# Designs tried in a protein design chat: VH-VL binders against f1miw6. Part 45

Target 1, 251 residues: f1miw6
Amino acid sequence: MPHFAKPLLRNIITRNLFNSIKKKQCLQYLQTLRTLQYDGFTTVYFGETDIPESLVTGEDFSDGYYMPTPTWCVVHAGGSQGWVPWKYRMFLRDELCIKQEDNLFFEFCDVVKKAYGKCAIVVKERRRQDATRPKEGKETEAQAHVPSVVNLTSVTCCPEVAKSYGHKLLTLPSPYNYLNPLDSAWSSLKWFIINNRKEFCLQSVDGVYSYQYILFSDLISKGIERINLSKWRTITTKVRRWENYYLGKLS
Below, E stands for the ipSAE of ESMFold2; O stands for the ipSAE of OpenDDE; V2 stands for 0.75 times the mean of E and O plus 0.25 times the DockQ between their complexes.

## First folded at step 13 (VH-VL; framework fv_acasunlimab_arm2)

Design w7 (at its last look DockQ between E and O 0.02; V2 from the best seeds 0.00; counts 0 for: pae E 12.0 > 2, placed apart)
Fold by ESMFold2, look of step 13:
Structure w7 (fold): chain C 251 residues (1-251), chain A 119 residues (1-119), chain B 110 residues (1-110)
Amino acid sequence: as target 1 above (251 residues)
Amino acid sequence: EVQLVESGGGLVQPGRSLRLSCTASGFTFSDYWMSWVRQAPGKGLEWVGYIYSGGSTYYAASVKGRFTISRDDSKSIAYLQMNSLKTEDTAVYYCARLSSPVDAYFDLWGQGTLVTVSS
Amino acid sequence: DIVMTQSPSSLSASVGDRVTITCQASQDISYYLAWYQQKPGKAPKRLIYDASNLETGVPSRFSASGSGTDYTFTISSLQPEDIATYYCQQYDSLPWSGLTFGGGTKVEIK
């Protein structure tokens, strides 16, 4: 059973297992990010989290008889200016869900362009087979790593779509996922769910899943509201201190 | 009933070992970080260490190398193994639950168990 | 490690008085600070988290504020049941170092 806190602690542990390729990717990412920030790009972190149904119900049997439970995926974005003024998306992974994911990222790019102008859109790296190869620039300036496809599990993030809106799409290399303030926001959301799920639960007489879904959407909405601008600024300040540390360490 | 109950405290001679237990009830233990905090008689609170839900541990400098924190999620118990005990380890030892991995303050405390280290 | 300097170490005040306790961090802790009340013979109880947010059920006479390195805890009108030792605690040290408490402030009624 996935634990609310386990992915964040694994990122901390994984940070201690550096290799030369990942160190170079992290430095390149940070240098590119700082250049974009200097050039007036607003940093926006775009990502997803999985919320298993067991987190909402609170049922826990640590015996050996495990059964799969449905998992919800929440897609949103934020940064030092708070949550992007974009309606987050939520869908159920273990059902047959047919979605046209190509238009979702397009809509997102349009919204952040209208809200903030040109953005540096940061997405966490998913595991891939081939090692990411850096490109050397013709000029003395370093060139950003731009993979051919940057996928969340639920959304395809196309660099050319971002570019068409004047944005730049950046990939945060694993194992440096703790440099993503959105992970801290997701952890806060999951803790809100754990502590408040009883207040959003009604005893069903019919259509148990329909009632549970309605309350779950309200719970998520309230949890997102709880992560206000002050909270976002605290989270991003902590990430920036980590970034400065690694810029000094890896350079 | 959501609670933490410490046990295993007592009188022990310097240089010896003692193991404390923290039994959790009323919540999903495997989802939480657990911590130990101690308070010497008449003194303030001192953080000892914590263990996250995946089993990794972190310790205060004053106890690193001597104390070991572990957990058994099937029994909902956290442990503090204290080796090479010193007189200055005399304290009430509290078990505490961390509020979240991002906001690591303590939202649930046990009532504590006294450890006395003396000749 | 982040050192938390809490003052005063003790104080005496009359019922109804305003009581102020300060806590200074050795570096910027970005609002990652909690306040605890510990009554004699009991475990600590969290009153305030994230520098200024009251825990559910905490009376409104308790408040706190601050930023950067300087944080303040206030009891606007001291009551007899507020006799306790109060502690600040920073939690900005993750993931590199541990958590640290201030030295405590013992509050007594004159």
Scores: ipSAE 0.006, ipTM 0.432, lowest interface PAE 12.0, mean pLDDT 77
Fold by OpenDDE, look of step 13:
Structure w7 (fold): chain C 251 residues (1-251), chain A 119 residues (1-119), chain B 110 residues (1-110)
Amino acid sequence: as target 1 above (251 residues)
Amino acid sequence: EVQLVESGGGLVQPGRSLRLSCTASGFTFSDYWMSWVRQAPGKGLEWVGYIYSGGSTYYAASVKGRFTISRDDSKSIAYLQMNSLKTEDTAVYYCARLSSPVDAYFDLWGQGTLVTVSS
Amino acid sequence: DIVMTQSPSSLSASVGDRVTITCQASQDISYYLAWYQQKPGKAPKRLIYDASNLETGVPSRFSASGSGTDYTFTISSLQPEDIATYYCQQYDSLPWSGLTFGGGTKVEIK
């Protein structure tokens, strides 16, 4: 498992490390994170991953017919303590536009409060696709504008909601997404799906129609379960090392 | 050869100052965190402090405010400035490199230099 | 600061014996533990890192395990060259908090 994260980290570090603003944001994030940890906050990473149906079915679209397959979004959280004792959510991405479960983040905040007490909840910065060229305007003191709201694809994360439960919501700068241990966890999940999907395939032998279906929920559940506490420890250890590296380099 | 060599140890009176040097060779010094660890005669290992590659420093409570760690990357040297020395500071002082730029355990040690604080 | 309690402080064993040293942390240190060997008059040498990873070139008779607060270092068959003091070291602390060593275990041959 450690072998897959190395190449990804090398490629990401080389391209984006040169933006001074992003470096400053990273440093601020890390300093804040460490301060909260010192103050007794438990770090929890909250996030989502997309699972295309093609990943599950194994359909090789190499023949140029890109048929858009449905994409599932899995929402969960974890950290040094493993998966949060919260039931992961799964949404069909195309349906997410309709029913934002307005209460999902509340539920999550309550669960982590009960489980861990005060938490530093870390979410990834959403790449604003359309942010036009920052106008050359005034070096206003980059007060770490805690975004008023961080929107995941399926869930709205509100700092005020987090605060009401005694938590702190932190946004991980986008160039440093590899500092989120969930990325490694999601990669592991996807790997599991690819390698075990056949075991979750059922063939219906109905006299008239033969169809193959995948027990998708079971596949995801088992995949998540395979990422045990030991694996989380390994992943978070790696992330911590990188955090320390950046703290040392950027300070 | 990858090595660390300490120098500057000796006999000093209480209240005086002493500066230790650690010369590094065989690796890219600027990429690594450096640390000082001391060992009183017949006692265990005690962390003194470390300096990050970016220059940030942290110290043990026992030496905070009295000791200063610095580095000259151009010369591949780490320093330990010890002020207001006490008899309790008597120890072999080791310079040590962290295992990687990101890890806080040691893979390379000098042979140590003895500092004796005595009236 | 995280306190590391190492046990025993000293032991004497015969050549070929299994030796076990324990280190207990005052809090969960999440595998952030290293083991060092220090021979008389020499600098410490790292044998184990990340609780169980053997350093390159270290004999296979050395091993370590543990999780949470409790960690164990083992010499499966004690050799004469293994006479040394062994130390555990945690590095789970935040940057502004210190690294801490165990009190050490002196290993002698009967």
Scores: ipSAE 0.021, ipTM 0.567, lowest interface PAE 4.5, mean pLDDT 84
ESMFold2 (binder alone), look of step 13: mean pLDDT 89; pTM 0.894

Design w8 (at its last look DockQ between E and O 0.63; V2 from the best seeds 0.00; counts 0 for: pae O 7.0 > 2)
Fold by ESMFold2, look of step 13:
Structure w8 (fold): chain C 251 residues (1-251), chain A 119 residues (1-119), chain B 110 residues (1-110)
Amino acid sequence: as target 1 above (251 residues)
Amino acid sequence: EVQLVESGGGLVQPGRSLRLSCTASGFTFSDYWMSWVRQAPGKGLEWVGYIYSGGSTYYAASVKGRFTISRDDSKSIAYLQMNSLKTEDTAVYYCARLSSPFDAYFDLWGQGTLVTVSS
Amino acid sequence: DIVMTQSPSSLSASVGDRVTITCQASQDISYYLAWYQQKPGKAPKRLIYDASNLETGVPSRFSASGSGTDYTFTISSLQPEDIATYYCQQYDSLPYSGLTFGGGTKVEIK
């Protein structure tokens, strides 16, 4: 029987890798989240994942004559109540995603307000943009700025839009991605895709599939559908226990 | 044998102090959060407060400022220091262990110790 | 603290009857709720955690469900040894929520 590490041991190892600044960020995030929960905010995790078409087809186009396969971005949200009753979105990585960012988040805030009332909307922290780095050898402040808007790759998440619906937008510090239950949901979706993509193929020749015969939208829909309320509760309970651990240790 | 044993209860007059002890055995005490819960005669359960493994404490409003929870991990003992006792503090006092991995439900209870505050 | 309203405060039923107890929270507590049994003169014993999970060794006649603000505890066929007071307890928004109990439900045999 293989020895497998408990989540608590993994959390302790991860904690020992962080500096004191990141520990304070985590504590501040947890305290804010729990204050909002106590004040009656419903917690909703809003995020995205990338699904390269090669994951869906199983094909490798790296023979020297082809570009890498296109990548799709799936945007959805969920929490202890399951998936938000909101149609997830899929975007192809190109200029079209940037055109729709503000409208999408605005629509999302309206949907969760109607479904749950005021929400604590959690989005993962992104790495700082290179354009905000201090410039070597020059003393100008005009180009040393820090953006105030939280962005997914395909969606702009504006704190003021969230506030206009009575929501609060929170960022999860990047070293603590395991405190995001949506990452576990994305992993489950990707494993579903890998293990079920052949069943969504309209045609097969001796086990060889082509992209044009795979019902991609149906595969994604079924994968999301399979992550039901019971599975969401398992994921959120695990995250909750890690949150409690850090609250207990750091405060 | 995994158990919690409370001690230190008794009869005290209003305005006085009393210290309760909770001795833990059979588990790694320093890994767990500990809590006190009381039950007045003929009444329901009332949560009193808890202490994290890191030492921070939180209290019910009815006892905040008067009661102090502490722990000694080297002796595996949790304490409840009760100051400025009132007649409404009369109750059986239970110590309880909070579940691991760090849930906040009570998975182990002592048998309780009676505190009577009467003049 | 989060207020837990438990109903009924007492009930009397015959052996074999189905018994239902409810708790309502003053706000959404997701499913972070436990149920305890306390027999006269004894410390409480946890029967159910996370709204619906039975503790090891708890008879299958006990069950519970719920989410959000509304929670239900059921004994499908009441037995004489089930005479006790039952409590719900929330553990949602630590540390700010407290660990609040419902008022209790005393269950007796007719």
Scores: ipSAE 0.448, ipTM 0.750, lowest interface PAE 2.9, mean pLDDT 81
Fold by OpenDDE, look of step 13:
Structure w8 (fold): chain C 251 residues (1-251), chain A 119 residues (1-119), chain B 110 residues (1-110)
Amino acid sequence: as target 1 above (251 residues)
Amino acid sequence: EVQLVESGGGLVQPGRSLRLSCTASGFTFSDYWMSWVRQAPGKGLEWVGYIYSGGSTYYAASVKGRFTISRDDSKSIAYLQMNSLKTEDTAVYYCARLSSPFDAYFDLWGQGTLVTVSS
Amino acid sequence: DIVMTQSPSSLSASVGDRVTITCQASQDISYYLAWYQQKPGKAPKRLIYDASNLETGVPSRFSASGSGTDYTFTISSLQPEDIATYYCQQYDSLPYSGLTFGGGTKVEIK
């Protein structure tokens, strides 16, 4: 598996490296991250992944009937220390009423403070779909606009909340999402789901109705558990190598 | 063959300057971080400094302000300029390559060049 | 800079003995540790990287493990050709901190 990731990452890096602004943002992110690490902050990656029901059920939509299947959002965090000792959350995206648990980020910040002390909390930049028009205007000094708020699908991450717990909230620039070890973790989770979903299937033999149930919570839990500390070490080491590469190249 | 060859070592008086060279061959020099590591006689390894592929440098506190690392990618050479030499700078100086453009551990070493600082 | 405390500074063992060397970091270095072998009059050679990964071509009698601040290097069965000084090296806080070596462990045969 490690051999396939290198070429893909190289290709992604080459395409995105053309934007000087993006490069500068990456460098600023990396410099800030390293400074915080030097200052004793523990790096924690906080994020979410989407798990469509079709991934769980194995339904092949190849026959053109795209039935929108419900999509689950899993929220969790990890880093060089493995998964954060925080209970992952799972939300259904299509349910209008998912009251953004206003307190989820508070809870998370408290847990990581207790577990690790001061943390650099890294979140992905949300791709603003609509900012198509480059307003031509002023080379405003790219002050590292710490976004006032980073909204995940299910969670609002507020820098001020993080700060109140002694943490720093960092935003990973979108072109460099591969520098987030959670992406690899999520990929591993999805792989696990695909390959093990049959083991979590229950068949109800009711005389009248045959239906198949998937123990979805168990499937997710087991998938997360399989990403042990050794795997996290490998993933974070790889990310650090890339970080070093960029720091060396862009400095 | 992939190799590093140090040169420029010798006997020098305290307060004087010396420039070491490290010639690289067998690999794309410009892609790698280079480092200098020294070893005093009968002592352990001491990191001196490194230079990034982009040219930025970082130094150990013991040599900061006195030593300068540079590189000429066109010639595949790394340099260590040593100024204001002290007797404590007496050591075998190794040029070392980081294992990859990504990693900060060493995989390739020169044979070293001896620098003796003595009155 | 991160301080690496290596122990012991020297040891003497018999051929076939198990040898263990330890390195303790002044802070958590998150597996960013390498081990080197240096034979007399030679440049160091890397044996282990990322705390536990054996370098290609290195005999299987060499191994390493550890996490956080505490790391161990092991020779399962000491051989005559293993006479050398061994060093740990951390690379955790690049580029804002230096690379640091342990003090070294001289391994001799009785």
Scores: ipSAE 0.017, ipTM 0.537, lowest interface PAE 7.0, mean pLDDT 83
ESMFold2 (binder alone), look of step 13: mean pLDDT 90; pTM 0.902

## First folded at step 14 (VH-VL; framework fv_acasunlimab_arm2)

Design y1 (at its last look DockQ between E and O 0.01; V2 from the best seeds 0.00; counts 0 for: pae O 3.3 > 2, placed apart)
Fold by OpenDDE, look of step 14:
Structure y1 (fold): chain C 251 residues (1-251), chain A 119 residues (1-119), chain B 110 residues (1-110)
Amino acid sequence: as target 1 above (251 residues)
Amino acid sequence: EVQLVESGGGLVQPGRSLRLSCTASGFTFSDYWMSWVRQAPGKGLEWVGYIYSGGSTYYAASVKGRFTISRDDSKSIAYLQMNSLKTEDTAVYYCARLSWPTDAYFDLWGQGTLVTVSS
Amino acid sequence: DIVMTQSPSSLSASVGDRVTITCQASQDISYYLAWYQQKPGKAPKRLIYDASNLETGVPSRFSASGSGTDYTFTISSLQPEDIATYYCQQYDSLPYSGLTFGGGTKVEIK
């Protein structure tokens, strides 16, 4: 009777293997990043964050009627030098087909080339929800699959496009998102929104009706501006410490 | 001296093609986005398109598919290839430098070159 | 595309008069607005950028302000040399909406 190893053990092994693979990917990412840095590439982190309307309005939809509130997507980039001198973009996400703006990544690549020269552009790996169970197929050597394309919600990042501008596109493994300084920046932005949204509200009275307007563009702009170079340096220094830690532990 | 000089304008028949040139001097041409702006006689300014320092282009809807912007950084020249010209394309065509990536204003203009599309 | 509505299309004023031109954007353009002066037979010249910043060398009689969708350009005391057409220009939605100009305002002296 082949002792069917208890499903629990399979799950543990799968988790362990998954963790091991992800660790390896992280190490590869870090090694590649360091190599590029030594080769004179400037590291820039390109990414997006979602800002739901509820975050801006402060409306607590806890009463169970999940009205899909509009969500704004903010796209920007930053690094040790602060925000990239590129105008951030905002996209309203509605149930309608988010047209990916193919030209946005070209624009970005061009701007960073001008600002910094050759860049290591780091993007977060989108968790493909549909990552069905890796079929048990062949241990093909995890060649660092340079993803052919990294799709952000609003932007398609193509390694070939990056390359055409002299850049390198790197994908940060999803479990290690905290190695992206943008996450801290986005957290700061969201914190700013939550705490300062009232200051960006205008009230208008039209007869019997009172309207409240939020100066959303100003709110976002000020939130972004608040993350100055000093803050960026602090964030990136922290990230670097973590990177070094992993390189030391894994190495 | 920092300057842009347009050339190649003239009289052309509808359906024909014309190529304009913009010669840049006095600055590092390869570092800047270049743009074309046109002005019909007695009318306002109309943006035509721009080209990135990396060579990517974007066009106004009115000229998309007919006009092509290109650049030769070795010669410090921007080009506007105009195909399938229409009478409505009659204008003074200006080349202009964009101040990108700091902003996207026109900080340097050429003197303009007149393109007349007439039968 | 972002539409810039400029008003008035033309105006005539006396030397020394205050002149005001307005530009309204179809959406919030977050101060990404410039004002240009175009003298007859000449290329445009940028006078103001980022809604209110005066270009170097531009006389102080020129000013601008605005936010959101509404922007104003002002000549505090019109001079003979100010005869020109003035244009606003936005770049807020690059590359999606391109660069757009207002319709222009022709300024003449009575």
Scores: ipSAE 0.071, ipTM 0.662, lowest interface PAE 3.3, mean pLDDT 86
Fold by ESMFold2, look of step 14:
Structure y1 (fold): chain C 251 residues (1-251), chain A 119 residues (1-119), chain B 110 residues (1-110)
Amino acid sequence: as target 1 above (251 residues)
Amino acid sequence: EVQLVESGGGLVQPGRSLRLSCTASGFTFSDYWMSWVRQAPGKGLEWVGYIYSGGSTYYAASVKGRFTISRDDSKSIAYLQMNSLKTEDTAVYYCARLSWPTDAYFDLWGQGTLVTVSS
Amino acid sequence: DIVMTQSPSSLSASVGDRVTITCQASQDISYYLAWYQQKPGKAPKRLIYDASNLETGVPSRFSASGSGTDYTFTISSLQPEDIATYYCQQYDSLPYSGLTFGGGTKVEIK
C-alpha cells in the first residue's frame, strides 16, 4: 500500500511514451533479468554514490564565499540478501579519474561468486564518451543505437570478467532509475548522515578546524550498517512491484 | 463491493470444449493480472495460468496448448477457454485477482464453478 | 515450474497447541511466498505474503518466516475456527516461474 506508487509510475510512463527505444531497452532488460533469476542467478546491484564533504560537516559559506570541498565516492553492492559481504570502497572524486583500481571488479566478482554462486550483476547505463546525460538532456531514438558502455565513474566493469566467474553483467537503462534499489539505499545513507553529522562535527576543539577531526569513515560505516536486511527487503520489494508493472504493461 | 463471479461450469464429455467467464466488479480491472486456479475433488490447489494487464499469458504445463486465458477490459471479464478436456480436468475452477501493485499472490477469489468431465 | 513440497499433509492438534507447517521450494525463491487458509466449501483466503507479512485483520496467532528454499507457517495457539487446509504458494521469477502451490496441510482438532 505505497501512497505514492501510482503518481511515480504515471510520471515515468508519461515520460517514456515518447521514447520507444528506451521502452524496448527496459523490456529487454526486465526479460533478461527474470530469465536469469529463473535460471538460478542471484541478483546483485553494483553501484556508486557521491558524498560531498560539506554534507558531513554541515558548513555553509552562503555569505558569498565558496570554498571547494572534496567529494567522496562510495562503491558498494546489495540486493534482496542485503549488502554483499564485501568491504565497500571509498575514493576521492577526481574530475578526470574514471577508474581507481584495475583489479577491483575482479575482486568483487570473486566475492559474490563465493557468497551466492552465479550472479546477475546490475549496473547503471553509461555512455562511452559521457558518464552523464548530455548537458541539454535531450534523447532521441538514434541514441538507442549507440553502444552502451558498462562503467561506474570509479570502476571499470568488464563483461568478460563477470563471465569468467559465471556471472552475467546487465545494464539498467538510464531513464528507469526507480528499478535500481541501490539508489534508495544511497538516499537512506545520505539521510542518516544529515541526521547524525552533528556528533562528528561538534567533536572538534576549534570550529575552524572541524575538517581535521571529522571521523568520516566511521559515520559512513554506521550509515551502511543501519541499512539492514529488513530495509533491503523493503526497497527490493518496491522495485519488484515496479518491475512487475512494467512487465505487465509493456508485454 | 469488490467481487469476482465465475460462470460457465457444468458437465461435459471428454474431448469437448467449455468456456468459463469471470466477471469482476468494484475495482479497476485493467490494472490487475488475473489468474485461474483449480481444485480437483478432495485434492489441493493447482495453478492453471495467469494473464498480465497487457494481455500476455502463461500456463501450467498440465494445460498448456489446451487452455487459453483471455480478458476483455471494457467488460471487466476474464475468460478460460478449455479445449480437448480430459477427465483429469474435473475440478472447481476459481478465478483470482493478483495483488496491486502487481505481484502474483492472490488477494481476491471467486466462489468457484464446478467443471465435471465424464463420459 | 518451481515445485513446492509442503509438510505435513495432515495433522491433528488440541486447542491451544502450537502448530507448525513447512514448505520447501525446489530452488531459491528469495522471500516471495504466501500462505492461504481454505475452509471446506470456501475459496482460499490469504493470511501471509512476502514470507512473513501478516494481512490486515488476520489474528496475531498466525505468523510465518523463512527465506531461500525453506519456509515455516505457525499457529501459536490453535483455535477451533482454525480448522482448515493451509497452502503455501510461490511467486518468484515472474513471468517464467508459474504460481505453484504446496500440496496443502489439513489441520484438525483432536
Scores: ipSAE 0.493, ipTM 0.768, lowest interface PAE 2.8, mean pLDDT 81
ESMFold2 (binder alone), look of step 14: mean pLDDT 89; pTM 0.897

